# VH-VL binders against Laminin subunit gamma-1 (lamc1), part 4

Target 1, 169 residues: Laminin subunit gamma-1 (lamc1), of Danio rerio (Zebrafish) (Brachydanio rerio) (q1lvf0r505to673)
Amino acid sequence: RDDEGWKGKQRDDSSVPVQWSPSSGEISLISEDYFPIYFVAPDKFLHNQLLSYGQNLTLNFRIQRHDARLSAEDVVLEGSGLRVAVPLIAQGNSYPGEETQTFVFRLHDTTDYPWRPTIKHADFQKLLYNLTSIMIRGTYSAQSAGYLDNVSLVTARRGPGTPARWVEK

## First folded at step 15 (VH-VL; from k1 with heavy chain Y104W)

Design m4
Fold by OpenDDE, fold request of step 16:
Structure m4 (fold): chain C 169 residues (1-169), chain A 118 residues (1-118), chain B 107 residues (1-107)
Amino acid sequence: as target 1 above (169 residues)
Amino acid sequence: QVQLQESGPGLVKPSETLSLTCTVSGFSLTEYYVHWIRQPPGKGLEWIGYIYHSGSTNYNPSLKSRVTISKDTSKNQVSLKLSSVTAADTAVYYCARLDFYYGWFDYWGQGTTVTVSS
Amino acid sequence: DIVMTQSPDSLAVSLGERATINCKSSQSVSDEVAWYQQKPGQPPKLLINDASTRESGVPDRFSGSGYGTDFTLTISSLQAEDVAVYYCQQYYKRPHTFGQGTKLEIK
């Protein structure tokens, strides 16, 4: 199942049930107010994701309402005590709409692909090495739903050499 | 024009229930939320809570056990009840509007003073 | 709860001079901060949203900045009508919380 392990979470740490549609394969969250509800990625996307550095996080997403108020924290990465985020329209992505769109986010710490807050290159890799959370904002207004499917985190092939070692603090 | 107006008794005795009503105009309760916020004399602002479109409520944890918020959409009214009041509940009580897309209060009522006294 | 702490509690600024009010959150609130102006006997008036977006009708001498935990409201050239108490507010997560307020007066 595509929804296996996906959870819903609010910023106040309360849990929200994720709805799953077997016919469409989408998971959905519905909000009664403006406070964002996030899709929380399952473990298969987490842990050592250092090889995803410079690679893409992709997802299909649509919203129920025709309009959305975006935030600085629509896609959130956490790891090694660090937190970075981007708006959904970051890196050239379009505004979400009622039709399913593919959103692409490069896991890169260059100024061309800014994640906020800005962190050191080494810290960005440290974050990915101990990735503990990927959150995707599901709701963008009161009385509206968001629909997520086909989330993918691209992993590069391992090259020669000794893997970097990090100590989580 | 958008308007919010608080109404209710300005004096409440200790241990009794404070009861206020916010009457709105210029917008619909089906398109906006109305929150209650209070301000003790010479003090800052304290958020009390609001009622969802569904009728469910969300209250400040510090007041949750004593607060009840209800609404009558057809009358454009949102009501606040605060039970077991003490002198600490003396304040100016405001109702304020909040849009479905954000978390700030763009329009406020003039506020109504409620004094808790024997 | 997210605690919003303003500094200073009060300040006096000469007419035409810059006034700076700071607001610190106990945790990151991204840019989800609003600023209000409250004059005696009146309700709060919204000035700034999303940390730096000025509301319609608000003079351009008012500006907001900040991201994360540190936010600032600046009045570039203080006017007599700016005497008031100013509040910051976070709407990052429930419950909504306000700073304790900063009383701004004229020297």
Scores: ipSAE 0.847, ipTM 0.915, lowest interface PAE 0.6, mean pLDDT 94
Fold by OpenDDE, look of step 15:
Structure m4 (fold): chain C 169 residues (1-169), chain A 118 residues (1-118), chain B 107 residues (1-107)
Amino acid sequence: as target 1 above (169 residues)
Amino acid sequence: QVQLQESGPGLVKPSETLSLTCTVSGFSLTEYYVHWIRQPPGKGLEWIGYIYHSGSTNYNPSLKSRVTISKDTSKNQVSLKLSSVTAADTAVYYCARLDFYYGWFDYWGQGTTVTVSS
Amino acid sequence: DIVMTQSPDSLAVSLGERATINCKSSQSVSDEVAWYQQKPGQPPKLLINDASTRESGVPDRFSGSGYGTDFTLTISSLQAEDVAVYYCQQYYKRPHTFGQGTKLEIK
């Protein structure tokens, strides 16, 4: 199943069941109110994702209604005790709508990619090295659903090199 | 014009149930949430809770065991009941509006004073 | 619960001078903070949402800033009508919580 490993979560860490549509391949979450519910990425997206630095996190997403209230934490990354987030429209992405759109987020700490709070280059890599959570906000209004599909975390091919010394063991 | 108005008895005896009603106009309870918030004399604001469109409720954990919020959409009314009141429940009680998208309260009632006294 | 702590508890500022009120959250609340003004005998009035967005009809002298745990409400030039108690509020997660309030007076 395409929803294998995906979970739903609220900001109070309560679990919400994710619904899956076999016909569309989408997973969905529904909210009763304005508080967001997040899709939580499965384990295959986590752990050492250092090679994803500078690469893209991509996802297909749509909402039930045409209107949505975005937040500073629509896409959230956590790792190594660090947390960074962006609005869904960050980095030139379009506003979500009823039609499926592809959203692209560069996993980089430059000013062109304003993950908040701003962290140092080394810290961003540290975050990815021990990535513990990827959360994608699924709901953007009361009594509405969000639909997620085709999430991809691009990883670079590892070339010759020396492991970074800044990584805490 | 958006309006909220609290009503109910201003005096309640200890151990009894406080009962208030919020009557709204200028908007629909199908499009907005109405929350209850109280303010003890000379003190800050405490969020009490609200009722979803589905009829389910969400309360402040500190008051959950004593609070009941209900609504009558046809009358544009939201009600608050607080059981087993004590002097600590003496406060100005407000109802306030909250949008589908937001977490702030954009319109408030004038508030109604409830005193718990024997 | 997320605790919102304001500072100072009371503030006296001369007319025309800058007033600054701070609010600190016990955990990060992103930018999901609102500010209210409450005058005696009145309900709170919404001034700022999303930490820095001024509500319609609110004078330009009011501004909000902050992200994460530290937030600030600023009145650039205090007016007589600004005498009130000000509250910050987080709506990051339930339950909604308010700061204890800051009483602003004219010096």
Scores: ipSAE 0.839, ipTM 0.918, lowest interface PAE 0.7, mean pLDDT 93
Fold by ESMFold2, fold request of step 16:
Structure m4 (fold): chain C 169 residues (1-169), chain A 118 residues (1-118), chain B 107 residues (1-107)
Amino acid sequence: as target 1 above (169 residues)
Amino acid sequence: QVQLQESGPGLVKPSETLSLTCTVSGFSLTEYYVHWIRQPPGKGLEWIGYIYHSGSTNYNPSLKSRVTISKDTSKNQVSLKLSSVTAADTAVYYCARLDFYYGWFDYWGQGTTVTVSS
Amino acid sequence: DIVMTQSPDSLAVSLGERATINCKSSQSVSDEVAWYQQKPGQPPKLLINDASTRESGVPDRFSGSGYGTDFTLTISSLQAEDVAVYYCQQYYKRPHTFGQGTKLEIK
């Protein structure tokens, strides 16, 4: 394994090095200040992901500190000129902690912690048809770190041409 | 009681270096960051920058070629130097406290006025 | 840089009346806006964080609202001690930027 093409970025578009651990298989981001640093998904999760509509984006994540300052934009999707975001705890996910937890985000609007802004179901499908960015927030305070592993985008597709990991339901 | 106090010369000549010190008490520089912010007469607030615990710095891009921020944790001090000053650098200079989780400034010093004049 | 634009630049309000100050960002900053009060001859004081959360010790008459690009600070019943300049600040991305200020006076 390696960083699998994952990049680190801040909201001002500055690049931040992603660290990789061969022993744990985790990638990490290390923060010096409170500005969020995001894991930016590689190409295999992007482009036409329409078959993931109504399916799950899953990830394993932990932080160095017990507490985290969550935001409205902890997981961000962009595509077809549209942008939606959600807090890390949306859709019934637990608060992150020092122990690795699995986070699950359904790729469709839901009544519990909905993607924001609210968009039509058809527009969510358009977003996934030309998915240009998936960002997962890695840092939740200054002087801390976030650790990401096992990111999976569930699709109805299989085969060598897909850019996303297929996960059995 | 949390306190921040700015000190330094009130008058600086053009082209010289402005040098200020923020002395803190009631909290540790290992627990919080101290930022520099200035306010020209009759104008708004402009963020200048701060120094990380690692010793690296983060400066407002508009000023970064002229700014140096340093710290002395043993003296509870954070210092600001601004080189090649002009009349446009005349302002009240504040130091302000920010914690690890938030991007707002919860405590401010009283400010010190620096005038750039021949 | 994210530009924070306040309106109005100044306003005068009678004691006991409602004062409303607006802040608009040049791009979305989600809810990551703070409001400060600066009384004459004093440093700024934090009033509101995360657009709507009042700091401890801040009177109930102060409230904030907004998300995205449009933010409002409201003083529900103006008191004499509220004469100040009010600033909004975004901390969504660097550099930190402040609004130009709104001067609040007693009518």
Scores: ipSAE 0.496, ipTM 0.800, lowest interface PAE 2.7, mean pLDDT 87
Fold by ESMFold2, fold request of step 16:
Structure m4 (fold): chain C 169 residues (1-169), chain A 118 residues (1-118), chain B 107 residues (1-107)
Amino acid sequence: as target 1 above (169 residues)
Amino acid sequence: QVQLQESGPGLVKPSETLSLTCTVSGFSLTEYYVHWIRQPPGKGLEWIGYIYHSGSTNYNPSLKSRVTISKDTSKNQVSLKLSSVTAADTAVYYCARLDFYYGWFDYWGQGTTVTVSS
Amino acid sequence: DIVMTQSPDSLAVSLGERATINCKSSQSVSDEVAWYQQKPGQPPKLLINDASTRESGVPDRFSGSGYGTDFTLTISSLQAEDVAVYYCQQYYKRPHTFGQGTKLEIK
């Protein structure tokens, strides 16, 4: 099992199997229906992630079909009883396509970051201090698939070192 | 031109099985789903269910034990069976189209009235 | 199941006046709400998708708004042909659910 603990779920909490490709190193979700299926991040991305405040969540993603219908809740963060979400194209990201693209989401509470609902600086930090869920929408139509790779949660590190990253493989 | 047409008996006896067929034209059952929705007299809309491309089904939990939906793609038909009917199943039955990308029903059939009576 | 509750159940509005129909969901459905118009003896007709996007061919006097749990359909200037029952529908979660309907009549 090389999905590294990633799970699939729908908005009603029903489980969906995550598939893994040894040749590409991607994980995937396959849809029969319009209803979104989310990649649910494993514990290594969760808990105290306060060092990622003001830094990036990054991911590589592609879809099987060349078109997609986005939602207001394509990337969802939950922590400390708080919940925020954004569309996949938030913060200048391009529409997903059949070719792998890198998506970048800044973990920040300014008006330039369209996390919804708007929460205060202290509450965003509180959310990241006790992060309980990261969900990345994998499916954007029926009869299709979404492919995820290279999920990293960038941290701020003191000194000259490169910021630490989490890589999902 | 997109068209959906329901057909079947308008009168069904209690405890029997109601059987309806939705015949479609102007689109492919390989790219769209057809759902069944009913409306009891003077009441609102109740979603019944549909069949996936794979042959798997999704039914309203309130009806699940009595509902069978099937399709014949080569005949452009989607069928509904509702077993063990009672007077509460008297309604106008609609078939409606939903595409693979959206969760709304963009085209509806005219509906067929089914009355459950002795 | 997500319960969609419309208010009012019935509404009478004078020709040319504004009609407002509310739909409230039992939990957040983001913007994933559609509105339908059903005239007597006819099937429902799609008016609005994604809370606020007007379907092609629908007059611009129809508008929708809302996010989360509270949604509104507005007819800015009521016409005689707008007499119908109006339904909201969520497609955020299975199963699809509809509001109970709001009957709109001319006062």
Scores: ipSAE 0.448, ipTM 0.795, lowest interface PAE 2.7, mean pLDDT 87

Design m4
Fold by OpenDDE, fold request of step 16:
Structure m4 (fold): chain C 169 residues (1-169), chain A 118 residues (1-118), chain B 107 residues (1-107)
Amino acid sequence: as target 1 above (169 residues)
Amino acid sequence: QVQLQESGPGLVKPSETLSLTCTVSGFSLTEYYVHWIRQPPGKGLEWIGYIYHSGSTNYNPSLKSRVTISKDTSKNQVSLKLSSVTAADTAVYYCARLDFYYGWFDYWGQGTTVTVSS
Amino acid sequence: DIVMTQSPDSLAVSLGERATINCKSSQSVSDEVAWYQQKPGQPPKLLINDASTRESGVPDRFSGSGYGTDFTLTISSLQAEDVAVYYCQQYYKRPHTFGQGTKLEIK
């Protein structure tokens, strides 16, 4: 599968097919209105991502038009019944444009990383431990496409560390 | 200046079809969407629907079976048809503008009153 | 559908005093909430977008706040011209839905 298993979804839970470009390698989504369509990450990014705590989620992204309306939920993480999100420009990222840019998001719950809503440290770890969804907003205006490529979630190597003080049931 | 104006019969008989037209000026239907919203007397606002740039439509599920929205871009007009009307469809009907980037209605028509009565 | 519930249904506030109107959504709508003011015989007028951004021309005494499910419209010092019905609206998810409205009067 050339789209690497990425899917498209709207906030009403309807599925939207992702377009794949063989020439550029990008996947794209386009919306007819202002309601966003999200790229939904494939299974390889999900499940136990506790070792990704403090690590970076990176992605290459561009928009068809030079203008975009950002939101508080441009990048969304869900897990263990919890949901947190950030704008695309969070954590020092630049405003999206017509040229491909690399966006970096650290999966950390400190005040320096404004994931909203604010949740407890333990809950953030629970979220990552049972990560069920990573969504990246693909569309930022009507009649305009967004293009995603080269998504990566860094995972730390296993080693000595402080064990989690919670039990997942 | 941006303007929207609703027009059509103010009186419709039960079971007939309500037909309204929204004429816009000061902006293009190729750059904005026009939505229909109604307000029954003394009540709140109910979103009806709109038509996409492609010509496809999106309606409130509560009215979907009875609503038809069309447009004539060359005339800067968006039309609303509501079939099988009852007294419950008596309301002030508004057309309102929505930017391609926004989810709020920044400009509204003055509204037109439609009364369903035998 | 996302249900928007305003409170109170009606409010009487003295001139110069603070007026507070609340809006609660049945599910999280992030900050994608707008507030409108409607006077008799007029269409709604946009006041606030994105929960807290004042529309151009709206007096500074109007402010919006909130995120998720709880939103508030505040008039810091009520003026006579502020008598109206106020509506919140979510644009997070289709279909667009409005609160039932709050009638604001002078006490």
Scores: ipSAE 0.873, ipTM 0.923, lowest interface PAE 0.6, mean pLDDT 94
Fold by ESMFold2, fold request of step 16:
Structure m4 (fold): chain C 169 residues (1-169), chain A 118 residues (1-118), chain B 107 residues (1-107)
Amino acid sequence: as target 1 above (169 residues)
Amino acid sequence: QVQLQESGPGLVKPSETLSLTCTVSGFSLTEYYVHWIRQPPGKGLEWIGYIYHSGSTNYNPSLKSRVTISKDTSKNQVSLKLSSVTAADTAVYYCARLDFYYGWFDYWGQGTTVTVSS
Amino acid sequence: DIVMTQSPDSLAVSLGERATINCKSSQSVSDEVAWYQQKPGQPPKLLINDASTRESGVPDRFSGSGYGTDFTLTISSLQAEDVAVYYCQQYYKRPHTFGQGTKLEIK
C-alpha cells in the first residue's frame, strides 16, 4: 500500500501508525514522548537473506529536530533466534540531522563498529539465513519525527539478468 | 534554577480522592515533562504516569483505572488525582522532570507525604 | 513490566572500602539504566545515566557498568555521606520500573 508494508512499533510491541508523504515518497513516524518508535521492515526484506552477508543495508534518513539522542539499538536485526544492533552512527555514519543523509550498515560481524553483541561469522550467517525482523529507529526525541526513504538490502549474486539490489519506499 | 514543589492535603480518608499539585519553575512545561512517582513508607519507588503535551496520558497499568493527571501550563502546574484510595496508597508522592530525549529523572521535588487513614 | 531486582537488599561497608550493588532486569534493557541515591528524608538524586555516565557533580568514586540484564553500581572508596538507599531504574520500555532498593550502611 502507500507505506509499502512498513509498520511502526515501540519496544513494548505496541503499534504506531506509519505515515506516507506522496510528494516526497518518504515514510515517517511521529513521536509524542521519548520512547523510541521503530520502522519495521516488510517481508520482502526478510527470510533467507544469506546473500546479503558482507553486503550493505542502506537507507536515507532525516529527523525533524536538530539534535537526537542515539541509543545502542538504533538499527536492529533479528533472525534464527539471534539479535544484534548498532547505534545509527555506527560504522562511520554521520550524526542524523534535518537534511536527508545516507546511512550504510555492513552486514558482517567484523566491521569497524561491530554489531552488538559480537557474534561469530557462522552465527551472523545463521541470523541472515532466517531473518525475522529489521527495525530502524525512526524517532529520537519527544515531539518530533523521523523520515525514512530508499531502503536497500544489497545482495551478492552472480547470474544472468537482474540487479542484486532492492529499493523500497 | 529548576524547582518542582508538590502540594496538597497530607491526610485523605479511605474511598476518597487524593489530589496533589506540582508547581514548577525554572523550566517550561512545553520543553519538559513532569511525571508522578510515589514511595510507600519503607518501600521502593513506583512510577505513576504523566501527561503528554497533546493532553493524552500515560499511566502505570497497575493504577490506570484510578489515576487522572492534568496540567495547567499558564500556572506551571501538573496535577494528580487518585480516586478510591486505601491504606495501600499511603506514600510520599514526588513529581520529577524528564526532558524530550531521556528516560531518567534529572530533578525531583522534595515530595509530599499523603496518609490514608480514617 | 520489566522487573528490576537489586542485590543485596542491605550492605554494610567500612569507610574507605569498595561497595558494590547489583541490579538485574527480567529482560534486556540495553544500557538504558539509571542509578539514584536517596538519603533519609530526601528525594532520590540521579547519579548515573545510560548505565555508566556520571551526572555532573557526582564524585568520581561512583561508577556504573553493565549491558543487557546485569548492571553494577560501584563506590570505590566509601565516605560517610554515602549512607543511603540506592535504586536502579530502567527506561527501555513502558512502564518505568525501579529496583526495590539497596540500603548501604557504614560498618
Scores: ipSAE 0.523, ipTM 0.816, lowest interface PAE 2.4, mean pLDDT 88

## First folded at step 19 (VH-VL; from n4 with heavy chain E100P, light chain D53T)

Design q3
Fold by ESMFold2, look of step 21:
Structure q3 (fold): chain C 169 residues (1-169), chain A 118 residues (1-118), chain B 107 residues (1-107)
Amino acid sequence: as target 1 above (169 residues)
Amino acid sequence: QVQLQESGPGLVKPSETLSLTCTVSGFSLTEYYVHWIRQPPGKGLEWIGYIYHSGSTNYNPSLKSRVTISKDTSKNQVSLKLSSVTAADTAVYYCARLYPYWGYFDYWGQGTTVTVSS
Amino acid sequence: DIVMTQSPDSLAVSLGERATINCKSSQSVSDEVAWYQQKPGQPPKLLINDASTRESGVPDRFSGSGYGTDFTLTISSLQAEDVAVYYCQQYYKRPHTFGQGTKLEIK
């Protein structure tokens, strides 16, 4: 059984089991309740992730039902006592559906990539320097399920004669 | 079309159990949650809780030791029992339908007044 | 429990004037606040969800705003039928909690 250390939590910090599918390689959260349940990222995505500043958090996601109620806090980052969030469709992402889609969230504080609340350049970098939580909302209605796969943090790295533009997972 | 109606005894003696029923029409209890909310005289609203489709419950921690909520989908009914009542439990009791997909209440019953008095 | 504190407890506003009711939460609730109107002898009526989204059939003079901890309900031009008690509610965390109410009267 390989959920890769992902946990499920409600906003009251109560734990919810994460399900794993060996055939698809997806993890899922299943709810009979309207209250949102979040995928909570394991330790390997946390701590000093400053090299991901200005880069992308990417994920593959689908829902059991294609018509979902989004929130202001569908993707949440916490670090250094700071907290920012976005709706799932932020930054030009499409509404989730029953077919797997790739969602992309740039980790940057410019008005082109509006995380809420708006924080300064230095504070966004400070957040990523000591990243303590990444939460991705999995359930979007009562009696629903959400399926997550292929989460990655893109990092900047140097190469000979090339600006730092690598992906690391 | 959507309607909720609370019913039950209006007078309950201290230490007894308050028992109320919410009868619904115009929607299915298999698709929508119904919550109980109360309002003491001249005061604000207090959320009591609800029952999940699975039969599990979620109650306001301030009341949870005394609250039992159940439902009978074949009768379109959601029931509230509150044990060991005192004068502080005197209130108008509402059942309210949870808006599908989120945590606010789009339809309310008319309310039923329960007085706890010896 | 998240405490929702409304201000003022009561206010009187002349017909046709603007009424403003505030609600402050003890911790962030993002935009997950609803507003209800309750007239004497009636159940609450939902006006606003998600801080600013007007419910169907609610007159345009009602509007809401806010994010985080500070929320506002505004009635742009008060009418006699708007005399009521108004409640905010958070649904960010359980237990769902309501403000203590703001009584709105004609001055």
Scores: ipSAE 0.511, ipTM 0.815, lowest interface PAE 2.3, mean pLDDT 88
Fold by OpenDDE, look of step 19:
Structure q3 (fold): chain C 169 residues (1-169), chain A 118 residues (1-118), chain B 107 residues (1-107)
Amino acid sequence: as target 1 above (169 residues)
Amino acid sequence: QVQLQESGPGLVKPSETLSLTCTVSGFSLTEYYVHWIRQPPGKGLEWIGYIYHSGSTNYNPSLKSRVTISKDTSKNQVSLKLSSVTAADTAVYYCARLYPYWGYFDYWGQGTTVTVSS
Amino acid sequence: DIVMTQSPDSLAVSLGERATINCKSSQSVSDEVAWYQQKPGQPPKLLINDASTRESGVPDRFSGSGYGTDFTLTISSLQAEDVAVYYCQQYYKRPHTFGQGTKLEIK
């Protein structure tokens, strides 16, 4: 019930079922080999997310094993024909481990937040205006699971610095 | 030191099954993957496939219907079978090591030449 | 399948000069590209991984760069022992695919 529409996807676009744990509230993916499987965000995180520009995407994540093979595309955003991505350790985040930790990614094109490839200011906003995909890498080693929880996309509200949070658990 | 060595018949008749064995040393098949890759004479490299630690396999779609890869961990051996061979399967066949956190091949066997001829 | 296309197919460079080999992927492969050197009668030898990381023991005159679809292997100062065929390879997704190879010779 509480997978909340999250899907699993490989880089070849094949679908993988997401497992949900009622006890922990986490969703999980497991891969047989070293190729990554991604969590694919449900529609409530997508479409016009222009107000999330400059705001944070946050997620709780842990892996079954302490070893992880990171990539340049651990978090991926797609929209308006554009694609940008960051490693999980980008923007000061730590390496994933067996304990749940919070990862924070600012949705901004500034050089301090190096989404790759680098795109123009207007293009990043264009991407968010028609956000079609958010993918979070779930697996970082062979035959080991990754666990995702509490994904939040902060949206700017009218008023001095009051954000709205889209939270998935 | 790490070593991989391919072995098997160097000549196979058309429509028969090519059978090769890769014997490894210096590392464990429970830790590393062994892939098969071939190279036709004067041509580039073609990835064939590999076997997971679980025993499941992953093959190049272009060869999937004809390829079987198996392993004997106790003997440090990985085997390749390619059925219904034709002249197009003439190549140097390599086995290569891949670390589970990588997608590239750090150690290769010397290769074994297999010629398909009537 | 992701197609890896190298250019040029063959290259002749004078000793001490720069050699540049390009590799283009049919779709973005991030930085998940490796480069190999193959000499006659030998298996490929890994030179570069993750597009730009040089393997241990590989001379520093070898360098790799690129991200997305365009990748480059550079030999800053060609040496006689660098004569070989070079291959790029993507490991972004299955099946693993290689470029067709670039034959590097001394001019």
Scores: ipSAE 0.817, ipTM 0.915, lowest interface PAE 0.7, mean pLDDT 93

